# VH-VL binders against q9yfq1: the designs that were tried, part 2

Target 1, 117 residues: q9yfq1
Amino acid sequence: MLPVNPRDLEKMMRRLGIKVEQLSADEARIVLGSGETMVFRSPTVIVMRAKGQPPMVYLVGDYTVEKPREETAAEITEEDVALVAEQAGVSMEEARKALEESGGDIAEAILRLKGEE

## First folded at step 23 (VH-VL)

Design z4
Fold by ESMFold2, fold request of step 25:
Structure z4 (fold): chain C 117 residues (1-117), chain A 123 residues (1-123), chain B 108 residues (1-108)
Amino acid sequence: as target 1 above (117 residues)
Amino acid sequence: QLQLQESGPGLVKPSETLSLTCTVSGGSISSSSYYWGWIRQPPGKGLEWIGSIYDSGSTYYNPSLKSRVTISVDTSKNQFSLKLSSVTAADTAVYYCARHERRYGWYKAFDIWGQGTLVTVSS
Amino acid sequence: SYVLTQPPSVSVAPGQTARITCGGDDIGDEYVHWYQQPPGQAPVVVVYDDSDRPSGIPERFSGSNSGNTATLTISRVEAGDEAVYYCQVWDDYGKHYVFGGGTKLTVL
């Protein structure tokens, strides 16, 4: 297989009725079924289309993998703690503990605190 | 269902900027499914695509007009707008706003059109 | 740049078949759309993607596209079909929409 530069590839594919478009991209992300994300920095992105076929996207470049957001502890702010304390009728300390146990999820923290009564 | 309506001044002086707004009703301009475009037709002549916009920022223009055209979106008013600078008598036309589908790139038809508004450039 | 060529006019008797051509180099590799524009009105798409009809367009409007010619066919022409018809493609090389010059259909 000989290497083909993008312009020559486009001309060859056009003669076959295949449209080639190179996109300018700063980043590409693929969110996997696991929740992990493949992150491409400055990738080469080529879209190929032909009548009657779904488009195909060629994504070329190195990538890193980011873990799912849910495995990262949510940022707990003093505003969040105050909201939980007010809504659940508990102290700030109790609200903070419930938020930490709930991974920063305000609604879950409130439900935990109300369910214990 | 979805309706497009052009609005703006019908008379513009040469060298000034033509400014039109298209109001979208019965649907959201923020839909990821569509581009929103401007097409013009000089009296008794054919159709010419001016440009299209996706969402609030991705714009595409007819190369012959690109240096004079700005298309923008105001999502709070569900509107998109056309500005065409440095107009001459050659810019006298009926201006249409229209929608085209954003699947498989750019090659889809303009499936919904506004009624059109005549803009005359005259000193 | 890419150009689409249409005959300026086509005349047909009521009840007969009109064929409106749209010529372009390798146009068969493009999706062709057809618009009807009655006098003083906005265009309305009557055929898209070569041969598909929007909801509400009668089956007597049909399209084909191969080689260097796309054709809009209107069978059993009625007086109400009198309009200018435009073909249109996306020019992938020039990165813009291209319309044909329009064909005025006259129903005799």
Scores: ipSAE 0.248, ipTM 0.681, lowest interface PAE 3.5, mean pLDDT 87
Fold by ESMFold2, last read:
Structure z4 (fold): chain C 117 residues (1-117), chain A 123 residues (1-123), chain B 108 residues (1-108)
Amino acid sequence: as target 1 above (117 residues)
Amino acid sequence: QLQLQESGPGLVKPSETLSLTCTVSGGSISSSSYYWGWIRQPPGKGLEWIGSIYDSGSTYYNPSLKSRVTISVDTSKNQFSLKLSSVTAADTAVYYCARHERRYGWYKAFDIWGQGTLVTVSS
Amino acid sequence: SYVLTQPPSVSVAPGQTARITCGGDDIGDEYVHWYQQPPGQAPVVVVYDDSDRPSGIPERFSGSNSGNTATLTISRVEAGDEAVYYCQVWDDYGKHYVFGGGTKLTVL
C-alpha cells in the first residue's frame, strides 16, 4: 500500500549484498536527449551498489521540465562578412546575406554559398 | 610520478597538539576522484586509519579519534594536514599520509603512501 | 564495529605457495585490499579490489574473496617476499577503513 521507504529498502537489499546509501541533495537535473531538463528540487537520492554491478541511483521526488535554452543568433561582424566573402568568392553583400540566413555561422554560410554552384 | 611527503615536528610534549603536513608533488591534490588520508602505526604494532579528506573539505574520521582529530586541505599549496590534540604517549607512532580513490561509490585502496615520519610524544 | 582477523604468522619454503587469510563477517560483499610492508618501510598495495594487481606487482601475487574469507596467495615465494601483510576494507556502515592485524610471512 505505501511506497517502500529508504530504510526498509536498505534492510531488504542488505540481505542480498547490496549497499544502500541515502544522500541529501539540493537539486538533481537530468538532461534529456530532446534537450529538455528534468529538475528535481530537494530530492531523496539513493545509491545502490553491489560488487560486479554498475551503481544505480534512485531519485525520489517531484520534478519539473525545463525547455532547452533557445539558440541565440550570433553577432555578425564586418570581419565575419569579409571572411565569408573571401572564402566563398562572393561580394560583401552576398556574404552578409548568407551569414544572416545562417544565423552568423561562418562555416555554414561559406558551405551554403559554395553549394549553390 | 606522484609522491607524498610528510613533514612536521618529530617530538611533541604530552597534552599538546601533534601537527603534520603532507605535500603532494608530481600531481594535483585537486581531484574529483581522490581522497587524502592519514594512517599511523605505533612501534611494533599494526596500521590504524586516522581520517581522510576530499579537496572540497568533506572529511571522514576514525570514530575512536574523532574528538581529537582535524584534517584540512590547502589546494593552493598542494598540501593536506593533520592535527591531533591532547596527545599522550599512546600517540607515539609512525604517521603516513596516503592517497585513496572513490570510484562508483566505492572507497578504494591506499595506492600511494608517503615514507612516514616518526612522532614521539615525550616529556 | 567490523573486525578483520589474520593469522599472526605464516611460514613457507622458497618456491612454494603462501596463503594468507583475512576473516570477516560477509567479507565477500566487500572489496578487499592487501598491503605488503617490508621491515622499516611504508606499506605497498600488492592486490586491490580482491584480485587486481597494481602495475609492477608480479603475477605471483593473487587474491580471492568469498563468503567470510579473503585470501592473498603468493606463488613461487622468494626471500624478498618476507614482510608483514595487511588486509583492509572500507566499512560502509561504520564509515571507516579497517585493517587486519597483519600476518608476518617468513620464508624458510
Scores: ipSAE 0.308, ipTM 0.691, lowest interface PAE 2.8, mean pLDDT 87
Fold by ESMFold2, last read:
Structure z4 (fold): chain C 117 residues (1-117), chain A 123 residues (1-123), chain B 108 residues (1-108)
Amino acid sequence: as target 1 above (117 residues)
Amino acid sequence: QLQLQESGPGLVKPSETLSLTCTVSGGSISSSSYYWGWIRQPPGKGLEWIGSIYDSGSTYYNPSLKSRVTISVDTSKNQFSLKLSSVTAADTAVYYCARHERRYGWYKAFDIWGQGTLVTVSS
Amino acid sequence: SYVLTQPPSVSVAPGQTARITCGGDDIGDEYVHWYQQPPGQAPVVVVYDDSDRPSGIPERFSGSNSGNTATLTISRVEAGDEAVYYCQVWDDYGKHYVFGGGTKLTVL
């Protein structure tokens, strides 16, 4: 079986009603169900379309797998702490703790402090 | 109920720029499901696609008009626009804005059309 | 560039079947859409993807597409069906939408 050169393959695909388009891409990313991401740098991207089928996208190239970044807590500023302390009528330390428990959400922190009575 | 309405001057002088706006009501122009297009029809003649735009800024233009056409979108006003430069009498037509589906990997039918606006190019 | 050919006119008696053709090289490999344009009005899609109907279009309108010919069929034609009908495809090679020249349906 002789391999089909690229020109002959493109002609054959068109004859079969399969449309082929190559795209330029700097990067392609596939976010997996696990939360990991497959990262292709400068891949060859080929879109193949045939009547009666959804489009298919082929990525050709090496890839790496990135783990998801750890989620970080919302930033809590001293201004936020002072606002919560003033509005809830509590110490700065109590306000900071409530903000930490509320993920930095000022309104939630105030509600929690007022509801603890 | 999504509707499209064309607006702009009905008379343009030769060599100037034809400029039209399509206002989308009852839906968002930033929908990921659709392209927004312009089609024209010279009096007594058939339909000619001018071009289409996706909210992300991807544009496709009729090759015969490509050098003279610009389509843009203003999401804050829920509008998209057509500019056609260096017009001649041959650009006299009814201009329609229209929506077409983006899904299924093929450019799909124009499923919603504006009412159309006649633009005459006259000296 | 890609050309779609339609007959300029088709005449049919009321209650009969009208068939409007759209010719193009290998048009069976494309999805064909059909638009009805009543006099003085904007076009309305009546068949898309060869044979599918939008909501509100009666089953009297149907379509087929194979080889080099797509056909719009209107069964039990009514006077209200008088309009110009356009076929349309996306030309993947030329990267543009192509419309046929239109067919005037006359109900005798």
Scores: ipSAE 0.153, ipTM 0.659, lowest interface PAE 4.4, mean pLDDT 86
Fold by OpenDDE, last read:
Structure z4 (fold): chain C 117 residues (1-117), chain A 123 residues (1-123), chain B 108 residues (1-108)
Amino acid sequence: as target 1 above (117 residues)
Amino acid sequence: QLQLQESGPGLVKPSETLSLTCTVSGGSISSSSYYWGWIRQPPGKGLEWIGSIYDSGSTYYNPSLKSRVTISVDTSKNQFSLKLSSVTAADTAVYYCARHERRYGWYKAFDIWGQGTLVTVSS
Amino acid sequence: SYVLTQPPSVSVAPGQTARITCGGDDIGDEYVHWYQQPPGQAPVVVVYDDSDRPSGIPERFSGSNSGNTATLTISRVEAGDEAVYYCQVWDDYGKHYVFGGGTKLTVL
């Protein structure tokens, strides 16, 4: 149970040999193993430290859970392929392959095709 | 083994800016756990912490010197520097660069020191 | 501002035990570090985190910290132990390192 009064909390924890620091944050994000992200807006952050122990951090506030941004695989557009093909002087097939390998990055794809990388 | 070495002018005129550099050898200044600090000692007096910097650019300064102190890091040269503006005779001291760790939220001891360099403020 | 108080000097005969105190409000809640500074040399950590010793520091050096007082104990004092000793803490409130005034240890 968090005491309502921060001063009381600090005093109580001090008796236990625990230092308490309260911080204000604009935002806190926790990336979960599932790929989801917990997002806290304007949470109170409580850092608890004890000698010889790793610190504990409490986030106090409301939060939302965001799904992993589906990396929209940058849809390699036919226009992108054409651009890479033209700039690198390669076939459309070669350009497409390079774009796929570069995750849709046009500049990187061109560099790969030109042998600069 | 990691070593620190101070360098800079040994003489500074009043009202000018004291500038020192600490060169780190035997290891990288970039570390996730270490801070790089400056400590000074006037002749015949005790130690005074000036400030510390983390590789990310986060700095802490002694409140008594904060308005005059700037600490910076140059990762390309594996160095960090101290600037102290508007110096007076009171700023005459041996200046040490040193390293300290932050672990589990605790700021630790200065475990590695330079040999120190005397800076005299005189006309 | 947070202040650390040390006696200005301590004298001991060779082979005896020296105790150097460092006083501070609730210093027991903070990690205390101790430095040895021989004349004309840079400080060296002899005890850190209240009671831990760096490699190369003799077991004759020990530290304790509780309440309002930290203590550096040097057993079987040798002539080479003559130096100024400083205690140090990080002040979380002021966000700065604080040194004690230093204690000159004289070996008689």
Scores: ipSAE 0.607, ipTM 0.811, lowest interface PAE 0.8, mean pLDDT 93
Fold by OpenDDE, last read:
Structure z4 (fold): chain C 117 residues (1-117), chain A 123 residues (1-123), chain B 108 residues (1-108)
Amino acid sequence: as target 1 above (117 residues)
Amino acid sequence: QLQLQESGPGLVKPSETLSLTCTVSGGSISSSSYYWGWIRQPPGKGLEWIGSIYDSGSTYYNPSLKSRVTISVDTSKNQFSLKLSSVTAADTAVYYCARHERRYGWYKAFDIWGQGTLVTVSS
Amino acid sequence: SYVLTQPPSVSVAPGQTARITCGGDDIGDEYVHWYQQPPGQAPVVVVYDDSDRPSGIPERFSGSNSGNTATLTISRVEAGDEAVYYCQVWDDYGKHYVFGGGTKLTVL
């Protein structure tokens, strides 16, 4: 919790018509418009609410900024197609289509073919 | 128009479990902002909130009933249910299912109600 | 636990104004909702979020909330207004909805 007397904070905010709630979180992630992600580990979360207004959420703690994960499009090989076909019990054509739809992800392709997604 | 309808046995024996179902029609239970709740009213008495559930499975229960109450959602049937265990005569009441919203961190009024169903606890 | 206090009954003559109070500690900091329950019927929201009215509810119904008291005001009372009225709030501390004891409005 913040090194502020919770009662005093609540009292002060109440005078402004604001309700304050402090919560603990294991992690908070904010995906920015730039594609970067702010990552807070074990932050204190302060929620401030006022009637007729959207709530304000404060994350209190240090954070890191992660760059967007560059997804490299994996080339679909005939071996991959054969593997998916065998595992899912479908034709090579069906397996290929599923792999294409899954961006080359073998596991996802198999799940799609089995109806688990 | 969204409508709620309670269903279940009108008579339950003491120590047994009261089970009710609320069927939602005219709309889906799946919503980003709506909770589905149960309220009861003993004959000649006031209203008592039992609990509410969000479609994600998150539940809130009245502290006085928490140990005996289970609320669940069946999205495939567009229903949500109430189970109240170890019933006594004190659990005799009209039971209502109802919907409420949470917006901007505020829990809102119950805006849609079922007609209610009387459940009598008797041997 | 958080408690809402209502008078058990209020009586008014037709055409007069009825005021039903709902008392609670710092209730002015909470949104108060009001329900009308005619005999043998399910409750219906008549005022929500202190002072807002649902569609279909007459302008005769209004609400206010400040300090330790919320008030439902029914102007130009009609015979059809006879019902039990309940106030309600969400208790953030107890994480539960709280209803008042209800006020029976009698139209003389």
Scores: ipSAE 0.610, ipTM 0.810, lowest interface PAE 0.9, mean pLDDT 93

Design z4
Fold by OpenDDE, fold request of step 25:
Structure z4 (fold): chain C 117 residues (1-117), chain A 123 residues (1-123), chain B 108 residues (1-108)
Amino acid sequence: as target 1 above (117 residues)
Amino acid sequence: QLQLQESGPGLVKPSETLSLTCTVSGGSISSSSYYWGWIRQPPGKGLEWIGSIYDSGSTYYNPSLKSRVTISVDTSKNQFSLKLSSVTAADTAVYYCARHERRYGWYKAFDIWGQGTLVTVSS
Amino acid sequence: SYVLTQPPSVSVAPGQTARITCGGDDIGDEYVHWYQQPPGQAPVVVVYDDSDRPSGIPERFSGSNSGNTATLTISRVEAGDEAVYYCQVWDDYGKHYVFGGGTKLTVL
């Protein structure tokens, strides 16, 4: 376990050949492989360096876990559908379907219809 | 092969500004890990680090010279420069440009040097 | 200010071993780099990160670092090794590079 006292931590780590630097941050975010994000508010940041090793960073403080933002489909307008239909040379129905599948992204919809994506 | 070459006037008057440029050849200044620095050596004396600059423009200066030193990078010319203001006879030295790396939080050795250029401060 | 202390001079006969020391408070916790500077030439790294050797530098050059002293060792010294040698560290507190005063190696 790490000592609560930063000074004691530094002394202990020095004995192990580890240099310790303590910093303050307003916020720290870690995007996890799961897609979730750990959010620290005003954490203490401890950077540890040792010869021949990559540095280690400790975040000290409470954190919350945020779920990944769900992408909502952009509003599809009739003008968008018409544009996609014209550019891709397809029917309005086909263009609408492509836009829906592309979350309202006009460029992606066109590429999809042209077989490029 | 990467090479460094110093250029600038060899004579500067007291109170004026010493200006030198280091031209990098055989490679780009833009790098994720390299710093570009200046070191000087008065005649018959030891080496003194002046300062270093990172590609992003982040600079570190010798505290004893900080108030008078400016180091800058020109990526379009693949050069970096040194300005030392309010010079005196004490600033007479051979000036070297050099490269060093930072890795895993450690500042490394200067692995590539220019040949150096003598700058004399005299009235 | 962090200070590195080197002997001003070291003399050795050809074929012998030269040892150049670099003293500093807790220098063993820092990476030490060594430079060779022949007369009228720019410095060249001969040992970096305490004991690593650049390509092209003979194995006769080695380094160690522990406690308050780093040491550059040059075995089987040759006439061409005559130069001034400097140790160097990065001072994290002062945020600057520090050089030793240099040691002139004379080959007798």
Scores: ipSAE 0.595, ipTM 0.804, lowest interface PAE 0.9, mean pLDDT 93
Fold by ESMFold2, last read:
Structure z4 (fold): chain C 117 residues (1-117), chain A 123 residues (1-123), chain B 108 residues (1-108)
Amino acid sequence: as target 1 above (117 residues)
Amino acid sequence: QLQLQESGPGLVKPSETLSLTCTVSGGSISSSSYYWGWIRQPPGKGLEWIGSIYDSGSTYYNPSLKSRVTISVDTSKNQFSLKLSSVTAADTAVYYCARHERRYGWYKAFDIWGQGTLVTVSS
Amino acid sequence: SYVLTQPPSVSVAPGQTARITCGGDDIGDEYVHWYQQPPGQAPVVVVYDDSDRPSGIPERFSGSNSGNTATLTISRVEAGDEAVYYCQVWDDYGKHYVFGGGTKLTVL
């Protein structure tokens, strides 16, 4: 069981050879594989180190999610539009519109046009 | 290869300020990986760490000396400096500058040392 | 504050193995570094992170660290190994580098 106060927790961690450091942070950002970013404002940040082990960073707090900007997405080419139109069975105009609405994501555009989204 | 060289007066009067400069050659002091430190050794005695500075100006000082010590960096001259105020005969020592780095929250060994310079505090 | 304790001296015959100890509370939880200082010269790191050797340091220098004791081992000691040896850690809670008092190795 965890100790009831921070001083006792620090002593327990020292006994286990674990060094604990709390950092002051204005913001923390986690850029996800999807391109979205989790943004923590003023999170609690705790770094734990032990000899022979990778350091661990402990983030606690609420976050918001920022989407990647559509204008930073890959450029839409005529090849992309043709691929979407062919795969989804729609006109080039419909495919272009779906690609624009999907930020240039071919797979998302196809799925949207096929009614899976 | 990277080299460190101490320079400054070899004689300082009591109550005055000891001032030394370490010149880094064969590499840049503006590396993001390294701290630059001062260590002293009174004649016939052991090593005492004085303090270290990161090239962005962050400092760490030996708590027992902190009230008297200032370490600074001049990136344009590729140098860092030590000032130790209010010296007494107890501050007579060989003063070394040295390099170390911090990896993953661990401060590492002093892997490169200057040759050292004797500073004597006497009237 | 954290204290590192070394024997003041160790004497060995040429060709023997020297063992220099560095004592500290839970020192096995710290990375220990060892420096060789020949007379009149600057220290040189001979072992770092408990047991690693910098390039140019012979394999006969080795280190270990567990519990309350770190040990520098010098096998097949040569006259050129005569020096003072210092152990050193970073004290995370005291925020400073701590050196042992030094051990004079004499090769007789």
Scores: ipSAE 0.301, ipTM 0.691, lowest interface PAE 2.4, mean pLDDT 87

